# VH-VL binders against Glutathione S-transferase TCHQD (TCHQD), part 4

Target 1, 266 residues: Glutathione S-transferase TCHQD (TCHQD), of Arabidopsis thaliana (Mouse-ear cress) (o80662)
Amino acid sequence: MQLYHHPYSIDSQRVRLALEEKGIDYTSYHVNPITGKHMDPSFFRMNPNAKLPVFRNGSHIILDTIEIIEYLERIAEVSSGIEDATFNREVVEWMRKIREWESKLFTLAHIPDNRRLYVSKFLRMVVIARMAESPDLASAYHRKLREAYDTEDKLKDPGALRRSKDHLLRLLDEVETKLEGTTYLAGNEFSMADVMLIPVLARLSLLDLEEEYISSRKNLAEYWALVRRRPSYKKVIGRYFNGWRKYATLVKTWMFVRVRSLLRKY

## First folded at step 14 (VH-VL; from w1 with light chain T34N)

Design y2
Fold by OpenDDE, look of step 14:
Structure y2 (fold): chain C 266 residues (1-266), chain A 120 residues (1-120), chain B 107 residues (1-107)
Amino acid sequence: as target 1 above (266 residues)
Amino acid sequence: EVQLVESGGGVVQPGRSLRLSCSASGFTFSSYWMNWVRQAPGKGLEWVAYISSSGSYTYYPDSVKGRFTISRDNSKNTLFLQMDSLRPEDTGVYFCARDEGSYYDAFDIWGQGTPVTVSS
Amino acid sequence: DIQMTQSPSSLSASVGDRVTITCRASQDIDNYLNWYQQTPGKAPKLLIYDASYLQSGVPSRFSGSGSGTDYTFTISSLQPEDIATYYCQQYYDYPLTFGQGTKLQIT
């Protein structure tokens, strides 16, 4: 089993958390979306949407995060001989609900404009370079360019930004209410619902929004403290973003982008 | 000044119970996870229990699970350890320790400890 | 449970000496490691957290390094007040576990 992912990718984090929680071994491949690695022709041919993660088991390729997690659940059941009761209807409902919130627009809106625009420009240049190298993929690359421009337009739309924020607020309020009665999201046992939520909280923390969105909610704050203590979290997310670690990771990525830009090596 | 002060230690017979207290001052007690750590005479440190900030979550090692109960009263800035069915191997100095609580489980503040002796 | 093994169990050195203590985990703990100092009759004191970061107020002669399963605690220039037992502690997984300790003495 192979996983193409990146530590910055929320959906990648979800899948990796699932893998770790289930104790499933896999080969890890880093594909950095900030540096444009996901636009490489070899990867892009496999995944024209250029979204992470990509899960591969032999000839079987799964691109959808929930489908990947469901697949992993089945693997775990077969290997253990034990039916996991935690993957019930409630878990699935929460997984879908959490997935409905799209984090991209929200994230970009909270990145300083100078950095955001710099990376955006860099990525556009990468796409253009890749188009020149692989004309057969030109249509798909054009689609990605269009999406990039659409995203920029949305970032200029206060209404769109507000809707994204409101959606998040509603989600977190619902989570807060649920956690009043249960230790974890879908009950008193850790489940894949939590796997879906944890990367959202991690993103908020990364954006220095923990006080506003997490700490302001009593149950959620305590929940957040609890789940961060899990080995799966520490391995998948904490190793990159906990404390001082986040600075090292971010600086490295930024330096790569800057150097490539300066050298016009796209 | 940030301070933790343990109390309630003493000498008890096997099978008996003892309740330890830890009084916190100088910081917002209700914002921190708290821990108990013990040290047998001439031995190393052993983690005994943690409790979350509100008290909703607790965890124990197998060595004390089912016998010890960690709790807290945030209104009184006090941490507790109820120790039941005490055994000779439970003998030692018991420390309360504050978890720094950001992204790492480091105990940055400790009490001076209270001695517990379990003997026939 | 994750077992932490310190080496050596005891050490004697002179003032001004460089002192090194090692800690090995039974599995990869990904730098989720702390170092404590305990002087006789006192509570432990946090010196290093996250394998290599110095706790506030701790002298710069103390340092930590390592990765994976192997970690090192170093005193660059031993001082008389450094007589203590030192402990490593992992917080990768619960239960939290300590090394057996290293007793440091000055000759």
Scores: ipSAE 0.870, ipTM 0.935, lowest interface PAE 0.6, mean pLDDT 94
Fold by ESMFold2, look of step 15:
Structure y2 (fold): chain C 266 residues (1-266), chain A 120 residues (1-120), chain B 107 residues (1-107)
Amino acid sequence: as target 1 above (266 residues)
Amino acid sequence: EVQLVESGGGVVQPGRSLRLSCSASGFTFSSYWMNWVRQAPGKGLEWVAYISSSGSYTYYPDSVKGRFTISRDNSKNTLFLQMDSLRPEDTGVYFCARDEGSYYDAFDIWGQGTPVTVSS
Amino acid sequence: DIQMTQSPSSLSASVGDRVTITCRASQDIDNYLNWYQQTPGKAPKLLIYDASYLQSGVPSRFSGSGSGTDYTFTISSLQPEDIATYYCQQYYDYPLTFGQGTKLQIT
């Protein structure tokens, strides 16, 4: 099994957490979206939406995070002969509810304008160059370019940001209430619902928003501390972002982008 | 100013029970996860249990699971360890320890320890 | 459980010497490691967290490094007050486990 991903992507983290919690071996391939490598023609032909992660098991290619997790659940059941009693209707309902809050707009709104615009312009130029280079893929690249401009337009819409924030607040309030009665999100045992939520909390931590969104909620704050003690978290997320590690990671990432920009590699 | 003080240690026979207390002062006790760590005479350190800041989450190694119960009373700034079915191998000095925070599972504040001896 | 093995079990060194202590984990612990000093008759004191970060108030002569399964604790210039037993502690997975300790003496 192969996973094309980037360790900082929320959906990549969700799939990797699921793989680690189920004990499933996989081959990890990093694809850095900040440099536009997910738009290279060879990768784009396999994955015309240029989305991460991409999961592959033989001829099966799956792009949807929840579909990937459902597939992993079935593989684990077939290979072990043991069904996972914690993968039930409530778990799936939480997974879909959490997925409805897409983090992209929220994240971009919290990145300093100069850095965000620098990367955004670079990525648009990559798409334009790829369209000129690969005319047979031009319609798909046009879609990606339009998506990039649509995202930029949403960043200028204060109503869109407010709705994203209000959605997150409602989600976290529901989580806070649920955690009063259970250890984990969908019961007293760790489940794929937690796998979907943990990267959201990690993103808030990365953006230095823990106090506003997590620490203000007593049950959520304790839950966040609890789940960080899991080896799956430590391997998938904590490796890059635990405590002071996040600042070293951010410095390395910016230096990587700056060096690529000086070399003008497209 | 920040201080942890254990009490309740003593000499008991195997199979008996003992209750340790740890009084906290100089910090907001209810904001910190707490731990017990023990040290057998002349030997190294062994982690015994943790309890979350509200008391909702606890965890134990197999060596004490089912026999020891960690608890806390945040209104009295006090941590407890109820030790049942004591064995000679439970002999040692018991420290209460404050978790450094949610990042490093490190023990940044320790009490002086209270001795426990389990012998016939 | 993750076993932590320290080496050496004891050592003697002179004031001013560079001292190194190693800690080996039974599996990769990805820098999830802390170091403690325990003066005779006292409680342990946290010196280093996350393999290499110095705790507030700890002298700069203490340092830590390593990766994977192999970690090193160093005192760059030994002082008389450094007589103690030193422990590593992993926090990759529960139960949290400590090394067996390294007893440091002054020659």
Scores: ipSAE 0.801, ipTM 0.916, lowest interface PAE 0.9, mean pLDDT 88

## First folded at step 16 (VH-VL)

Design k1 (from z1 with heavy chain Y103W)
Fold by OpenDDE, look of step 17:
Structure k1 (fold): chain C 266 residues (1-266), chain A 120 residues (1-120), chain B 107 residues (1-107)
Amino acid sequence: as target 1 above (266 residues)
Amino acid sequence: EVQLVESGGGVVQPGRSLRLSCSASGFTFSSYWMNWVRQAPGKGLEWVAYISSSGSYTYYADSVKGRFTISRDNSKNTLFLQMDSLRPEDTGVYFCARDEGSWYDAFDIWGQGTPVTVSS
Amino acid sequence: DIQMTQSPSSLSASVGDRVTITCRASQDIDNYLNWYQQTPGKAPKLLIYDASYLQSGVPSRFSGSGSGTDYTFTISSLQPEDIATYYCQQYYDYPLTFGQGTKLQIT
């Protein structure tokens, strides 16, 4: 089993958390979306939407995060001999609910404009370069280019930004309410619902929004503290983003982008 | 000044119960996860239990699970350790320790400890 | 449980000496390690967190390094007040576990 992912990718984090929680071994491939590696022709041919993660088991490729997690659940069941029936309905419902919030716009809106625009420009240049190198993929690359411009337009739309924020607030409020009665999101046991939520919280923390969105909610704050103590979190997210580590990780990536830009090596 | 002060230690017979208290001052007690750590005479440190800021989450070392109960009263800035079914191996100094409160479980504030002796 | 093996169990050194203590985890703990100092009759004191970061107020002669399963605590220049037992502690997984301690004495 192979996973193409990146620590910055929320969906990648979800899948990796699931893998770790289930104790499933996999081969890890880092594909940095910030540096444009997901636009490399070899990867792009496999995944023209250029979204992470990509899960591969032999000839079977799964691109959808929830589908991947469901697949992993099945693997775990088979391995344990525990025919535990279908995902708890509540778990699935939470998974879907959490997935409905799109983090990309929100994230970008909270990145300084100078950095955001710089990366955006860089990625566009990468796409253009790739188009030139692989004319057969030109149409797909054009699509990605258009998406980039669309994203920029959305970022200029206060309504869109507000909707994203409101969606998050509603989600977190629901979570807060739920956590009043249960240890974890879908009950007293850790589940894949938590796997879906944790990266959202991690993103908020990464964006220095922890106080505003997490600490302001009593149950969620404790929940966040609890889940961060899990080995899976420490391995998948903490390693890159806990405390000072987030700066190291971000600076490294930023420097890489700057150097490539300066050298016009796309 | 940030301070933790343990109390309630003493000499008890095996099978008896003891309740330890830890009084916190100088910081917002309700914002911190708290821990008990013990040290047998002449031995190293052993983590015993933690409790979350509100008390919603608790976790115990296997050696004390089912016998010890960690709790807290945030209104009184007090941490508790109810120790039931005490055994000689429970003998030692018991420390309350504050979790630094960040992403890492480092104990940045400790009490001076209270001695517990379990002997026939 | 993650076992922490500390070495040596005891050591003696002279004032001004460089002192090194090692801690080995039974598995990769990814720098989720703290170091404590405990002077006789006192409570432990946090010195280093996250394997290499000095706790506020701790003298710079103390340092930590390592990765994976192997970690090192160093006192660059031993001082008389450094007589204590030192403990490593992992927080990668629960239960939290300590090394057995290193008793440091001054000759």
Scores: ipSAE 0.887, ipTM 0.943, lowest interface PAE 0.6, mean pLDDT 94
Fold by ESMFold2, look of step 17:
Structure k1 (fold): chain C 266 residues (1-266), chain A 120 residues (1-120), chain B 107 residues (1-107)
Amino acid sequence: as target 1 above (266 residues)
Amino acid sequence: EVQLVESGGGVVQPGRSLRLSCSASGFTFSSYWMNWVRQAPGKGLEWVAYISSSGSYTYYADSVKGRFTISRDNSKNTLFLQMDSLRPEDTGVYFCARDEGSWYDAFDIWGQGTPVTVSS
Amino acid sequence: DIQMTQSPSSLSASVGDRVTITCRASQDIDNYLNWYQQTPGKAPKLLIYDASYLQSGVPSRFSGSGSGTDYTFTISSLQPEDIATYYCQQYYDYPLTFGQGTKLQIT
């Protein structure tokens, strides 16, 4: 089994957490969307939406996070002969509810404008270079350019951002209430509902928003500290974002983009 | 002054019980996870248990699970370790330790330790 | 449980010497490792966290490095007050485990 992913990607983190919690071996391939590697022609031909993650097992290629987790559940059941009692209707309902929150707009709105625009310009130059290198894919690359400009327009709409923030607040309030009665989101045992939620909390931490969104909620704050003690979290997220590690990861990525831009090599 | 002070150690026979206390001062006790760590005479350090800031989450080393109970009273800034069915192997100095928290399970503040001897 | 093996078990060195202690984990612990100093009759003191970061108030002669399963702790120039037992501790998975300790003495 193969997973094309990146540590920054919420859905990549969700799939990797599921793999680690189930003890499923996989081959990890990093594809960095900030540096434009997801736009390389070979990856783009395999994955026309240029979305992460991409899961592959033999001839099975699965792109949807919940579909991947369902597939992993079936693999674990066949291998062990044991149905995972923690994967039930409540878990699926939480997974769907958590997926509905718009994380991309929220994330981009919290990045300083000068850094966001610099990276956005770099990525547009990468797409233009790939169009020149692979004219047979030009229509698909034009679609990606249009999507980038549409995102810039949406960032100028304060109503869209407010709705994303309000949605997150409602979600976190529901989680806070649920955690009064249970250790984990869908009961007293760790489940795929937690796998879906943890990367949301990690995104808030990455953006330095823990105090505003997590620490203000006593049950959620303690839950966040609890789940970070899991080896799956440490391998998938903490390796890159735990405390000072997040700054080293961000600096490394920014230096790559800066050097490539200075050399005018895309 | 940030301080942790253990008490309640002593000499007991196997199969008996002791209750250790750890008094905290100089910091907001209810904001920190707390741990017990022990050290047998002439031996190294062994982690025993943790408890979350509210007390809702606990975890124990296998060597003490089912016999020891970690607890806290945040209104009194006090951490406890109830030690039942004591064995000679439980002999050692018991330290309470503050967990710096969310990112590094590192013990940044330690008490002086309280000795426990289990011998007939 | 993750086993932590320190080497050497004891060592003697002279004031001013460079001292190196190693710690090997039974599995990859991804730099989730701390180092402690314990002087005789006292509580341990945190020196290094996350494999390489110096705790506040700790002299710069102390350092840590490593990755994967193999980690090192270094005292660049040994001082008389550094006589202690040194422990590594992993925090990748529970139960938290310490190395067996390295007793450092002055020649």
Scores: ipSAE 0.644, ipTM 0.861, lowest interface PAE 1.9, mean pLDDT 87

Design k6 (from z1 with heavy chain S56T)
Fold by ESMFold2, look of step 16:
Structure k6 (fold): chain C 266 residues (1-266), chain A 120 residues (1-120), chain B 107 residues (1-107)
Amino acid sequence: as target 1 above (266 residues)
Amino acid sequence: EVQLVESGGGVVQPGRSLRLSCSASGFTFSSYWMNWVRQAPGKGLEWVAYISSSGTYTYYADSVKGRFTISRDNSKNTLFLQMDSLRPEDTGVYFCARDEGSYYDAFDIWGQGTPVTVSS
Amino acid sequence: DIQMTQSPSSLSASVGDRVTITCRASQDIDNYLNWYQQTPGKAPKLLIYDASYLQSGVPSRFSGSGSGTDYTFTISSLQPEDIATYYCQQYYDYPLTFGQGTKLQIT
C-alpha cells in the first residue's frame, strides 16, 4: 500500500493514524502542499483536485479520507475476523461531524498576513507557470486558481471566519460533553472517531491555540494529553511537531519556500 | 518550595497490603499528571503507574496491574498507591514523580522515596 | 515492551575526562528519550529531555544526541559532583522503561 501525504495535512494525518493504529504497512510518498508540489503536472494529472492524501492498494485508488478509512477497516476486519468499525454507527457519525469543519480557512486566518500572502502569491505563480507548461491541463489549473481566489475572498469576509470559528467551538463543546462519560470520543476504546479528531487538536497546537480552544475545556485538555501518549500520534504527528520540534519544522519549511521563490524564474 | 514527600512504606509479609501516600506542596497539584516509580535494591528504575490530573485516566505496568491502584485526592494535594497481594519482587524504594506534561513524559520533580520490603 | 540497554554498566574516569554513555532501544523510538542522574541515596534528577535538550539549571557540560535506536549521553569534562548512576528513559510507548543504569565513579 502507498500513501501520498504530508505531515501538515489534517487528512493525511487522519489516514496515517488509521494505518498506524491498525498496524498496516505502507509506502510513504511526501508531497508538500506549502511549496506547491501537489500542483506539479505529474501529480495533478493523477489527482486533478490536488488533494491530499491519495491512497493506493494495488488497483484501488481512493481520494476521500473517510472512504480510505472505511477501506482500511474492511482490510483489518478480513485479516482479524472482528467487525468493530463496520457495526459502530456512533463512530461513523462522529467521523462525518468532525469532517464537516473547514480547517483550511481557519488555518489561513491564524497565520500572520505577510507570511500567508507570501505563500499564497508563490502558489498562484506556480499555477500560472504550470498552465503555460501544460496546455492540456490549462482549464483544470484555471479552476484551481479560481478556488484559491475564492478562499482569499472568504478570508476578507468576517462572517465566513466567524462561522468557521463558531462551528469549531460547537464541535469542541460536543466533544467536551461526550468525554464526561467516556475515555475516548465514541466510547471507552480508541476508534476511528478519535483518529478524525486528533489532527484537529494537533492543528490547534501548531497554531499556538491550545490555551484558547483546548485548555479551556477540562475534559478535552486531559484527552489531548492522553492521546499524545499513543505511539501512533508520536510517529505520525509528534515526530514533526512534538514540543520544540514544531518550531524547527516551521523554520525549515519557511526557509525552503523563500529559497524556491527567490530562485524561481516566472 | 516545590516538594513531594512519600510515606507509608514498611516491612510486610507476602500477600499483605500497604498504602503509600505522596504529599505535594509548592505547586498546583491538580494541574499535573502523577506517577509512581520504584527501584529494587541495587537495581534500576521501573515505572509503575500514572494518574491524570483529575484522576480520570490511570495506567499500570503489567507487573502490578490488578494488584495496585493509583489514586489522588486533589483537595488534599495527595497521591496514593494502594498495593495489594504484595510479592517479594515488589520490594524496593517507591518514588512519586510529577509528570512534566508538556510533550516529554519526563519526571521533573521526585520525592525522596519510601522503602517497601516484602519478605517472609 | 521497549527494552533499553545501557552500556557500560559501570565506568571509572578521572576529573576532566570526557565520559560517554550509550543507550540502545529495542526499536526505533525517534528521539523520545530522557536522561536522569541519580546520586547515591537520592532521587533521580532530570538532565536531558527529548534526546538532546538540556533541562533548566543543568550544567552545559552535559549533552545528549542520537537517533533511531542509538542514543549517547556525554559529559564533556567530568567533575567530582558528577558521581552518580545515569539512566535513559524512553517515552515512545507505555510502559515507560528505563535502561539498567550506568554507575559512574571517579578514579
Scores: ipSAE 0.793, ipTM 0.911, lowest interface PAE 1.0, mean pLDDT 88
Fold by OpenDDE, look of step 17:
Structure k6 (fold): chain C 266 residues (1-266), chain A 120 residues (1-120), chain B 107 residues (1-107)
Amino acid sequence: as target 1 above (266 residues)
Amino acid sequence: EVQLVESGGGVVQPGRSLRLSCSASGFTFSSYWMNWVRQAPGKGLEWVAYISSSGTYTYYADSVKGRFTISRDNSKNTLFLQMDSLRPEDTGVYFCARDEGSYYDAFDIWGQGTPVTVSS
Amino acid sequence: DIQMTQSPSSLSASVGDRVTITCRASQDIDNYLNWYQQTPGKAPKLLIYDASYLQSGVPSRFSGSGSGTDYTFTISSLQPEDIATYYCQQYYDYPLTFGQGTKLQIT
């Protein structure tokens, strides 16, 4: 089993958390979307949407995060001999609910404009370069280019930004309410619902929004403290983003992008 | 000044119960996860239990699971350890320790400890 | 449970000496390690957190390093007040576990 992912990718984090929680071994491939590696022709041919993560088991490729997690659940069931591991309906509902919030726009809106625009320009240049190198993929690359411009337009739309924020607030409020009655999101046991939520909280923390969105909610704050103590979190997210580590990781990536830009090596 | 003060230690017979208290001052007690750590005479440190800021989450070492109960009263800035079915191996100094409050399970503030002796 | 093996169990050194204590985890703990100092009759004191970060107020002669399973605590120049037992503690997984301790004495 192979996972193409990146630590910055929320969906990648979800899948990796699931893998770790289930104790499933996999081969890890880092594909940095910030540096444009997901636009490499070899990867792009496999995944023209250029979205992470990509899960591969032999000839079977799964691109959808929830589908991947469900697949992993099945694997775990087979391995453990426990037949009853059908996802609790509540777990599935939470998973879907959490997935409905798209983090990309929200994240980008909270990145300084100078950095955001720089990366955006860089990625566009990468796409253009790839188009030139692989004319057969030109149509798909054009689509990605258009998406990039569309994203920029959305970022200029206060309504879109507000909708994204409101969606998050509603989600977190629902979570807060739920956590009043249960230890974890879908009950008293850790589940894949939590796996879906944790990266959202981690993103908020990464964006220095923990105080505003997490700490302001009593149950959620305590929950957040709890889940961060799990080995899966520490391995998948903590090692990259806890405390000072987030700066190291981000600076490294930023420097890489700057150097490539300066050298016009796309 | 940030301070933790343990109390309630003493000498008890095996099978008896003891309740330890830890009084916190100088900080917002309700914002911190708290821990009990014990140290047998002449031995190293052993983590016993933690309790989350509101008391919602607790976790115990296997050695005390089912016998000890960690709790807290945030209104009184007090941490508790109810110790039931005490055994000689439970003998030691019991420390309350504050979790640093970040993602670190680092204990940045400790009490002076209270001695517990379980002997026939 | 993650076992923490600390070495040496005891150490004697002279004032001004460089002192090194090692802690080995039974598995990769990814720098989720703390170091404590415990002077006789007192509670432990946090010195290093996250394997290499000095706790506020702790003298700079104390340092930590390492990765994976192997970690090192160092006193660059031993002082008389450093007589204590030192403990490593992992917080990668529960239960939290400590090393056996290193008793440091001054000759």
Scores: ipSAE 0.899, ipTM 0.949, lowest interface PAE 0.5, mean pLDDT 94

